# Ledger of designs, part 24: miniprotein binders against Protein ANTHESIS PROMOTING FACTOR 1 (APRF1)

Target 1, 330 residues: Protein ANTHESIS PROMOTING FACTOR 1 (APRF1), of Arabidopsis thaliana (Mouse-ear cress) (q9lyk6)
Amino acid sequence: MSLTELDDGLVRRMAMGAVFSDFGGKIHSVGFHRTDDLLVTSSEDDSLRLFDIANAKQLKITYHKKHGTDRVCFTHHPSSLICSSRYNLESTGESLRYLSMYDNRILRYFKGHKDRVVSLCMSPINDSFMSGSLDRSVRLWDLRVNACQGILHLRGRPAVAYDQQGLVFAIAMEGGAVKLFDSRCYDKGPFDTFLVGGDTAEVNDIKFSNDGKSMLLTTTNNNIYVLDAYRGEKKCGFSLEPSQGTPIEATFTPDGKYVLSGSGDGTLHAWNIENPSEVARWENNIGVVSCLKWAPRRAMFVAASTVLTFWIPNDGESPAPADPPTDQQQ
Below, E stands for the ipSAE of ESMFold2; O stands for the ipSAE of OpenDDE; V2 stands for 0.75 times the mean of E and O plus 0.25 times the DockQ between their complexes.

## First folded at step 7 (miniprotein)

Design n10 (from d1 with R17E F38W Y50F; at its last look DockQ between E and O 0.01; V2 from the best seeds 0.00; counts 0 for: pae E 15.0 > 1.5, pTM E .779 < .8, off the site)
Fold by ESMFold2, look of step 8:
Structure n10 (fold): chain B 330 residues (1-330), chain A 81 residues (1-81)
Amino acid sequence: as target 1 above (330 residues)
Amino acid sequence: SEKEITITIKVPPEKAEELLRKIFELAEKYGATVWIEWEDGKVVIWITVFGSEEAIERFIEELEKLAKEEGVELEVEVHEE
């Protein structure tokens, strides 16, 4: 399937294909490798699991009993990961681990965070990464050295993101502010600040579209905003049903023309953002989806709760008819 | 909120931990953001405050008092967006 030509019809035809239900708890985080056909998950069962997304196969499971697993992302190497810790942060200070899935070895510990990491982002252009923690800090790291390369102290829940070209990164903080930095000159401070269009909730997550023209923001009260990344002007927004204790995740399609999101009522939604309208709505059987990402190079997305599902186009089949109205029962 | 300023502090690494503890306390009071970078022979601290002219003036006064107590110098930049 060609990613260049996503359209409303193809998005509507996305359907659940593979299902992986052998997790021993909720999935905390999912991440795709930027170029290889690989997915990694972190889970409440303390596992990191590696998947081949082209063949829908689980490749490896590793368990991390001392530290658990929380946030996870690939480095540029397809066998290497950064993973945040859930346990023993106070006693060890070992908040982040650089690890190899090839030989299951911890390559480096990044010490410093005093509370859970809630946001983790690998630079698309070099060996730097950023982490945001409930300890009210954002830290900049380099895979090659143990020492923290920079700290931003702030209040509230931080969210961090690099744009896909590596020219800009964004940091969200308390009060709904999003600050933009030039990644090559971050010592000059932020070059811009955006506000979340009058919303009083904290920004929980930030993503850039692949072309760098748009930002996708989610809030702790399940509002979703698409902003112009250059000027910070709101292009569109969507409100979804709240969920108790589990923030929803939203994702761009690779061409930046569609946004998908979960909802507190257990549905999945897709919107065309060039001509703002809801183009698809799915009832799914895995409950409230808290991890949702579209693959960077395929017509495929993953949705996760306590179950991981792969979604691919259902080519050659007609859409199902709308459900009939339900009569009142006795 | 009417304007934003950035304050830069450069210190030897041996002074940084104690100074940062105090800066974090002050930053919490004013909702300021603190960015830190480690370089050869020094630590560079940027503090960004967004607020009214009155709040910013009070923050600068308190930060200058802290800097005097700790024996460091401040560089202040005002940004109008």
Scores: ipSAE 0.005, ipTM 0.195, lowest interface PAE 15.0, mean pLDDT 81
Fold by OpenDDE base, look of step 8:
Structure n10 (fold): chain B 330 residues (1-330), chain A 81 residues (1-81)
Amino acid sequence: as target 1 above (330 residues)
Amino acid sequence: SEKEITITIKVPPEKAEELLRKIFELAEKYGATVWIEWEDGKVVIWITVFGSEEAIERFIEELEKLAKEEGVELEVEVHEE
């Protein structure tokens, strides 16, 4: 089935289709598999949960009480995950784990980070992955090797992302600086640096659009910036309500035309970035949404707090957008 | 020498909640990993524990006690790397 082109009408028709509320705390991270209809969650209850998103079914739960669970992402294999640890980081250095949900085993530990991993991403083209930590380092890894492949020392809280070609990765750091690296020769330093002017807040997250044309930056002050990935120019920006103690996540749609984000008031927002405007707002009764991602191959997004929600197009007629109040100039 | 063991438990859903609670407490004590899946209308609990022979023996004994209290059978596999 061709992914129906997302339009404003379809985005507005998104509604909650499934709810999972059996989490023992806040969901810290969500990740989709790139090709299979799978979702993984990591939560404060030290669990990873695997879901079939086609059938809205929980498939497996794993509890990791020794290490806890923080950031999670799929590898290229649908049953294999990378998960960061919350506990015993200083004593063990076991900050990252490669695990099989099929074999029910930890395949590898990746040692080196001295503090919490706050950003984790898999290369889209190979078995490399990258982590950013509060230890002010970014580490490059290969799933096949225990040893760290590369280390970048930075200032402030790092956020890391690969482009969809896996040729470029971005590191966002303190002061709104985004550095672009060639994945094959990152030791030469960044080939470009963008400065997001006017916001001195730390970067919470960075993402590339699937088309590689845009970057999405989210600050700790809940400002969202869409940048041109080649020029570094701000295409648009959005400001959301503050969420003290709960970072919000913003996401692109697969086509890169829309950005969705949670807000500190518990609402969800969607914007068209080609013609910058809010196209949808949803009252979400699950609290502040800390995790928000669009499914790679579906008209679906997930929003997570202490509750996981699946959003799909409602088959019903979308209520006509309320006409903007006609300012009757009297 | 440290070794890894795997223990599997298949339980009816009605017994799973209470047993899992106890298993989580035990797992925390020993740093074990617990995996839960559903197969054939049963809850399948997979537990992996790494440690000394003595630690593993104690873990098994405690787990067997819990299983007995809940009226569940254990399957134990030992993997020595």
Scores: ipSAE 0.409, ipTM 0.787, lowest interface PAE 0.7, mean pLDDT 89
Fold by ESMFold2-Fast, scan of step 7:
Structure n10 (fold): chain B 330 residues (1-330), chain A 81 residues (1-81)
Amino acid sequence: as target 1 above (330 residues)
Amino acid sequence: SEKEITITIKVPPEKAEELLRKIFELAEKYGATVWIEWEDGKVVIWITVFGSEEAIERFIEELEKLAKEEGVELEVEVHEE
């Protein structure tokens, strides 16, 4: 996997291309495969949908009508996913599922969480993953076994992320604190704690940049912060328009030079973090964005609400399409 | 006493929406997962369910009744656990 080098001009040329509008509700999670040109979505219609991002085509849909779908991510294999449950958790305990899109089977159920999973991340180096739940726990899992491998109890809403090297993971928690753990000896407790510049608002999400140098945080106060991942010092921060009911989503570009974010007014923003400035702002006609992610291997991002949109650079010398993009199926 | 089955149904796109609505009611009741692909101008529906032998038998019975009403054929594969 190569990092994509971007400049302000390329970022400004990003424009809406393919649109998929056949969802039966809000899209609440999206994930790219790290190496293959694939995207998965989860939605309020209880579906997981698999997309070919190279050709902007929907490949497969699965429906999970008893437990729904919530958080989703790929495993290392492009045919398999980890998905969390949206409802019936108290009665069944089936909070997480490992499934194969190739075999059309649920390969494993992970039981233990007593409330909705709000954060999910796959280890970049092995078959381990983490889940953070409203039950006030973070659980460590291994795809090969049903039993939970480790549990951390904490206050507040957890958000979890692995460092790109898989040697460190971060847990965001109550009071704007981010705690860093050594993946090999997390039972010793955190080795460091960062505070988000005196802002004690709850952290919704946390991501490491691909080079491991920066950490991206979104908060319930509609702010995003970029921290130095080693020292916890604030590099820059941006304030967004508030939205009721939809958390602000933000993403790094693969080279770590830019951050993109949604906003409560439906606008998409892009900032250069090396020379902190807003370099692009896009109006959209899809409303407040619930999901926003840049593709690991392409000049492409996705923005989703009740519709899924793919964004790619305009050829600067070609006129914009006269008609809006249309959904494509096999 | 637990077992897993996969049921495959192939239908023209124009019949898929109504059939899926009814399948979703059974999927919710029995905890079945529905998988959808498109092949040769048809919608391919896979239904997988894991449970007790009694629950699986009831599920198959209800799905066979639905298949007869809709004029579709079921292909059933049994997986031992």
Scores: ipSAE 0.806, ipTM 0.932, lowest interface PAE 0.6, mean pLDDT 86
ESMFold2 (binder alone), look of step 8: mean pLDDT 79; pTM 0.758

Design n11 (from d1 with L20M F24Y I36L F38I)
Fold by ESMFold2-Fast, scan of step 7:
Structure n11 (fold): chain B 330 residues (1-330), chain A 81 residues (1-81)
Amino acid sequence: as target 1 above (330 residues)
Amino acid sequence: SEKEITITIKVPPEKARELMRKIYELAEKYGATVWLEIEDGKVVIWITVYGSEEAIERFIEELEKLAKEEGVELEVEVHEE
């Protein structure tokens, strides 16, 4: 929505603040509410947890022992979530749930996926959402209706994202291909296809910048790419240390000027995208980061492994980070 | 026919961790969802379960036994739709 302008100095001053360590396993999905100061987490202990990010306080925990929890995101309402299932998919078909944290109820079940959901995104403009599954389908849903509204069959593991205006969505697929669809007439097929040159690895995740100008891809071979969202031309790319069993996440800052990513050695990196250079590097005492997201309306990001950490600017209490290398893609 | 119920349990925080172990076991057995919140210095637990009348009756019986053993009170709300 509204962009927040950052500079290299502010990014370098980001430091670990609040820590929540009472999780019973790895955190594998986090989501910020777009307008309210709320965060939700999904973890291997089958919990969904709701946090007040302004006061660094846990507000509520739910445990979903029958189906577990996997991908999670907010709907437009700050008390309502969409969550995907880890267990019992073949017996029930209940791959996704719409629930109210205020009413303590599951409001709706969405049936159709035959395997785990690995990508989940909410439309920024209406009550539609998309899910991408290991069953090699992307499904389009409406919160008001149980029935699937549309289905696209693909090769490989899909990753899906809406642009910030909800007019376009992107699907990343096998072979480094990214297909762009008009959300109003997606059944006519994609209107454009981008190819990530020289990289045949599968895409873990895809995100649009808030200004709509850039697209961020993370791959299974530990590379990240920033593409021009209109031309598909690579703006920059970075290689990360390999990780065993943990997909590495990357995030834009709200102004689209910076990208942050974890690395397989537990290090966090920040790069300036307008003038491509590594701006900051932080060593982590929490291990390899499974979730990394910058807050949409604050100078704040979260990094999660088996613990959840909040990062905020620290005015002069930490030494300056090590000088980053100037050439990030050789 | 199918029914939905919500059971509310209020406990001091120091008892919640011990009690939750047993509640998680019952939740898995009956497919229940557990919700936790802190209210006025107590842990408030809501347990929502959907199922047949027979399954819900057995679930309530097991929770009543657990509540008696742990010295906590239950509130039961039945939803019909």
Scores: ipSAE 0.204, ipTM 0.684, lowest interface PAE 3.5, mean pLDDT 83

Design n12 (from d1 with T6D F38L E39W)
Fold by ESMFold2-Fast, scan of step 7:
Structure n12 (fold): chain B 330 residues (1-330), chain A 81 residues (1-81)
Amino acid sequence: as target 1 above (330 residues)
Amino acid sequence: SEKEIDITIKVPPEKARELLRKIFELAEKYGATVWIELWDGKVVIWITVYGSEEAIERFIEELEKLAKEEGVELEVEVHEE
């Protein structure tokens, strides 16, 4: 199933399908592969899990008990990942790992961060990636070499994102500030700075819409902001119920027309951002959602707490009301 | 000249924890890579190190001492090129 454009009706029909409840703790990070129908998760149980999203099936589970698992994303190869560490950071610092899930090998370590990595993103066009750390730095890396290619020092908790073309990247930081960089000459400093105005909370996450027109910010004080990516003007904003210890994550739909987010009461919300209005709200029994991402090429999103859930369209009609419910464990 | 070696260690789970800690520290010293998995009732430790002849010989000697202390066997494969 290919996805070209969503409407309010399709968004409203999204419903919980497959559920995976065998995790040994909170899911810290989820990532879709950009082209293959794959999802990876990292969790408090030190697992990395690989899922086939077309069949809602777990393909592989691997444990990293020595380092643990925190942030994770795919490289361009569907069998390889970049993963940050959870353990032994006080003694050795952060050792980002370039892993092959095909043969369960560590291909490279990327050493230099002195504290936990809280943001990680892969370039959409080459073998570069960025990491943002509580050590108050963003590091730029190349998968092909061990040495750090660049470092940017900044204030507060960094969050990083590439735009869809890989020509620009953004660094969001304390106070709702967002700095924009040219990927080819970032050493000249930012070419623009956006301010959300009045928000003094840390930015939890930043994302570009696929159409390049919008930028999505989530904050630790439970606010979501959608900015014009070119001018930095606020298009819309939403406030959610407070969550204790769990930052909110929000996601764009692939067409850039909708934003989805969790809330501190466990509710999920969807908004149309072209004409800002709440179009859908879902209640569930999985608690506060720590990870939320819409699939790049499907009418599907995943929402995760200690449980991973897949959401797909339901037409509101059942051909057999006695049909078995979606499995809780698959 | 530069060499690369691959070392595999299969360990019963009850011997694994302390051995893994020591192997990780040794690998960190020499720039070796390690990945650890539990399957088939055993912990499998995969180690790769790349470096000069002298550095690799020292690494193998230290790893062999650890293996003897813990009563585990090493399988060593040497690549020259």
Scores: ipSAE 0.028, ipTM 0.367, lowest interface PAE 4.0, mean pLDDT 82

Design n13 (from d1 with E39Y V44T T48I)
Fold by ESMFold2-Fast, scan of step 7:
Structure n13 (fold): chain B 330 residues (1-330), chain A 81 residues (1-81)
Amino acid sequence: as target 1 above (330 residues)
Amino acid sequence: SEKEITITIKVPPEKARELLRKIFELAEKYGATVWIEFYDGKVTIWIIVYGSEEAIERFIEELEKLAKEEGVELEVEVHEE
């Protein structure tokens, strides 16, 4: 996919545009399609919603009362999703579903997880995907078959991510460890391990930058770390205000030069990671942002709480955000 | 010997809530378990029915009877899980 190179000025000009406030609860997960101008959301109201991001319009809504909705992502096809379940997990075992939004059908169930899926990642190069569950397993799946293709047992809350080439995947482990696996021979075990901190510093989320050079980690101690993806050395880190039970998502810009994150006080932050500095700060009235993703092919990001907001560069019609204050020393 | 099937129902939105309430009541009466898989907010409802073959058959018979008694137009398609 083509990368759009950003500068500090463009990041600072990002401003809230379209707002969708008709959700019946918190938005759990958002996902962009890799190539099409589409976004999907999953929410506490058991809905899956499909949006046209080019025109900022809701295209479709479906309600999933038996299973609920939790983690969601697109497959390679723009009308097809993978969605994890919130309800009836012990009785059905139907922890993951492959859905068509085109004709409102469940195409396949993936059975095996015994507790909620907390991390979900689609392979960038084939019809495989990974799920990490509170049942202390990571499962590898193929969209074309019901049977689990592989399972890795681990401790702690798993977080999974493919690198952008699909050759390596990363799994968070107990004790702040991130283990790296070769996708072709993962059954040999990890080829490397990165340590994020002490035994109490757990990783909640892992993302690779599109250039494959950086790894973004969100932790339980309210910090964001950007690591070198090859060496595991910390490039930079930023502190967040504690959230009250709301998970905070951070995102890379497509060019890998910036990281954006929410914070427990409802503020959004943007940092330049090439020259580690806070570039922009946005105060808003939508509450703590639980979902935050930059669009793969546009100067656009979405931020979600109980409302979904689209952010685009200010063309003079909306106020620009205030510049962040100068750093102070004690 | 328990079975599981999925039924697709098409019903006008203004009748969906009351129909779903009665569907759950029928399920309990005849020993079947019913879950709503999804509803598109318009006309399409997917439900899963779980139970013995006999319970499921009885439930389907009563669902068709309910549609006629309520004057509700609906289409039922059955899919094995």
Scores: ipSAE 0.000, ipTM 0.260, lowest interface PAE 12.2, mean pLDDT 81

Design n14 (from d1 with E4Y V44F W46F)
Fold by ESMFold2-Fast, scan of step 7:
Structure n14 (fold): chain B 330 residues (1-330), chain A 81 residues (1-81)
Amino acid sequence: as target 1 above (330 residues)
Amino acid sequence: SEKYITITIKVPPEKARELLRKIFELAEKYGATVWIEFEDGKVFIFITVYGSEEAIERFIEELEKLAKEEGVELEVEVHEE
C-alpha cells in the first residue's frame, strides 16, 4: 500500500522513454493494475493490449471484432479485465464483458446498457464495479453474477468513481453536480451533493486521490477542478486549450500532491496542488494526449494518443547514456 | 448448450503480418476474438469463436483453406458450455 513520494524536481525530470506506435487508431482508455506491474490499453483498432511496465514490453494483444473495445480496467486478478463494447449495443445488450487473458476467453457478459459506456470503475475492496452510460444510467455490478445489482437514473453524461477505501462512490451528472453515496446503503440515495458551479459543461471524469482528501474533475469544456473530497470546496482549477473533440484525461500522482493533464495544443502540464502552481510543461510530438495515468507504485506515467508513451525520471546528474534500443513490438 | 472453438497457430513473425490481415477479415465476418502472444521471438495466434454449430463449421472450413494457402498448421479444440 506504500505510495511513491514526489517533489517538484522529480516531476520536472520526467521524460519520454519507451514508445509503442503500432496502434491502428486512437487509444481510448488505459489502466494500470493496482499491485502488479501491468498496463492495459483499448484502441479504435478493436484491440486490447497488455504491457509489462517493469520492462516496457508488449505481452499480449486481443482483437474484438464483434463488440469492439472502449473502456477497460483490471479486476483484482492481473489476468482478467472488464471491457465495454463499442458495436452492436442495441441488438445484443452486451455492453460489458469480463475477460480472461490467461484462458483467452470471455467469462461473462453484463447486459443492460443501451448506449456506450463512458465511465468504468472497479471497487478497490470487493468484486463490485460500476458503469456509467450515455443511456443516462449508472449500473452497479458484481463479477460473480450476470444480473445488475443496482441502477441509478440521472440526467446528462455520467462519470463514476470509488474512493480509495471503497466506502464512498461519486457520480457526476448534469449541471456540474457530483453526488456522493455510501457504498453500503446507496439505495437510500446520496448523502451529499457538490456543485462545481458556473460551468455549463458536463463532468466527463472523476478521480479520488489515494489519500482520500481530494477529488479531481475534468469537464467537457476543458476545465480541471480539484475539490476537497469531504466538503466539496474548490481547492484549485485550471483551464486547458480546446482539443477539437478529443477528451482530455487528468491524473493524480500516487501521493496526491500533483495533477497532470494533457491539453488541446498537445502539451502536457503538471501542477503542485499543495502550493497551486504549474511546475512542469512538456511539448511532445505525439499530438493531443487523450489518455494519461500515473503508475500506482512507480515514478512513471503513460501518455497516449495514437501512440503509447512511457515516462520515467531522467537523472540529470548522470552522464548522457548511449542511445539504447527501444522496446518496440512487431 | 452453447459451443465455442479455440484455434492455435504458431508462426514466425515475418509470416504473421499477412496471415493476421486475412484472419482479421474472417474474424470480423464471424465475430471471432483473436489473441496474439509474443514469446521467444515467436508469434502465437489464438482464435476464439462462439456461435451455432453451422457458423463454427463454416469458420473452420474458411480458416483451413487460408492455412493451406499460407502453409501453416492449425490446432483446433471444441468446447461446450
Scores: ipSAE 0.322, ipTM 0.738, lowest interface PAE 2.9, mean pLDDT 83

Design n15 (from d1 with T6Y T33F H79E)
Fold by ESMFold2-Fast, scan of step 7:
Structure n15 (fold): chain B 330 residues (1-330), chain A 81 residues (1-81)
Amino acid sequence: as target 1 above (330 residues)
Amino acid sequence: SEKEIYITIKVPPEKARELLRKIFELAEKYGAFVWIEFEDGKVVIWITVYGSEEAIERFIEELEKLAKEEGVELEVEVEEE
């Protein structure tokens, strides 16, 4: 139930546990619920799948054969999702859907994007969310209203993220620029701009650490940067093996002390960002990882390709402790 | 003139794979969403579709034919207005 601080030893002991291999294609998006022990996945087989992470069980599947599935995240309610579309965008305009896994229905369509949504994030404090599209816009939405609440035009591939308090959001812009906005008065424009990667690199993804101190960026040139979230100064950076067609994904641990990443050679890496060093490296048998996320309230992460894997602490070198003797007194 | 319908099918897992393959073809044609849950050793399939009265009637007819061929029973609920 509580957020636990990690140490290098615990990170090194993370090992593959539960495996789900019944997907009909590559998994391209995963999301944890913030408070409940739930995970959702979206895949090239047009499915959204709901998992119980406490018991390592698949709870529900929904198939979206007309629209497909692309980006997915939970709303604040554990049974409702926001999902973006892959197919028939030109004919329907139905780029985003708000759906209930409990009621087994689509609750709302959000129309406006003219191309695929590549970035999606839910506000941590209210029923607002943001979407960034290859149509060169970021749209701000309210779950209660069909109409777009705001639009920001930009160049390049958008990436969007809310900070943990929901007071600030960040948008990646062309030329490796990240602009910061006050979420309550974003119409006044950005209050700060950070530069990263130079003009030949685009930002693929932005994440804030839970402590609000750091910003994690992945780029098209296969680099990861950790910036100071207030000053925009580089705290550390890492270079990964390039991959054809699969962008590098990275995640913070919940305490903000570690970053994990995939690599184009199929390895997983973990770095301590307080004392910058690589603390762990894992080879895996699932190929290049397309999704990687650490659970918000557990010592657990998921890594996915066409296979979904759950990772938990395990000591494979030491024998399991002997069970204490049972004393059955009547 | 527009309707939303909800269909529920309960099937043994051994019938689910072939039935789902055929349901997916129909879902793509009519824009239906297919939901699957695992319950008491059975697969429960819910189908949600929205469209014109004519399209809904054709969808139900095709699905009823498919259900008869596979030996499964449909529960159909219609919401209008």
Scores: ipSAE 0.349, ipTM 0.768, lowest interface PAE 2.0, mean pLDDT 84

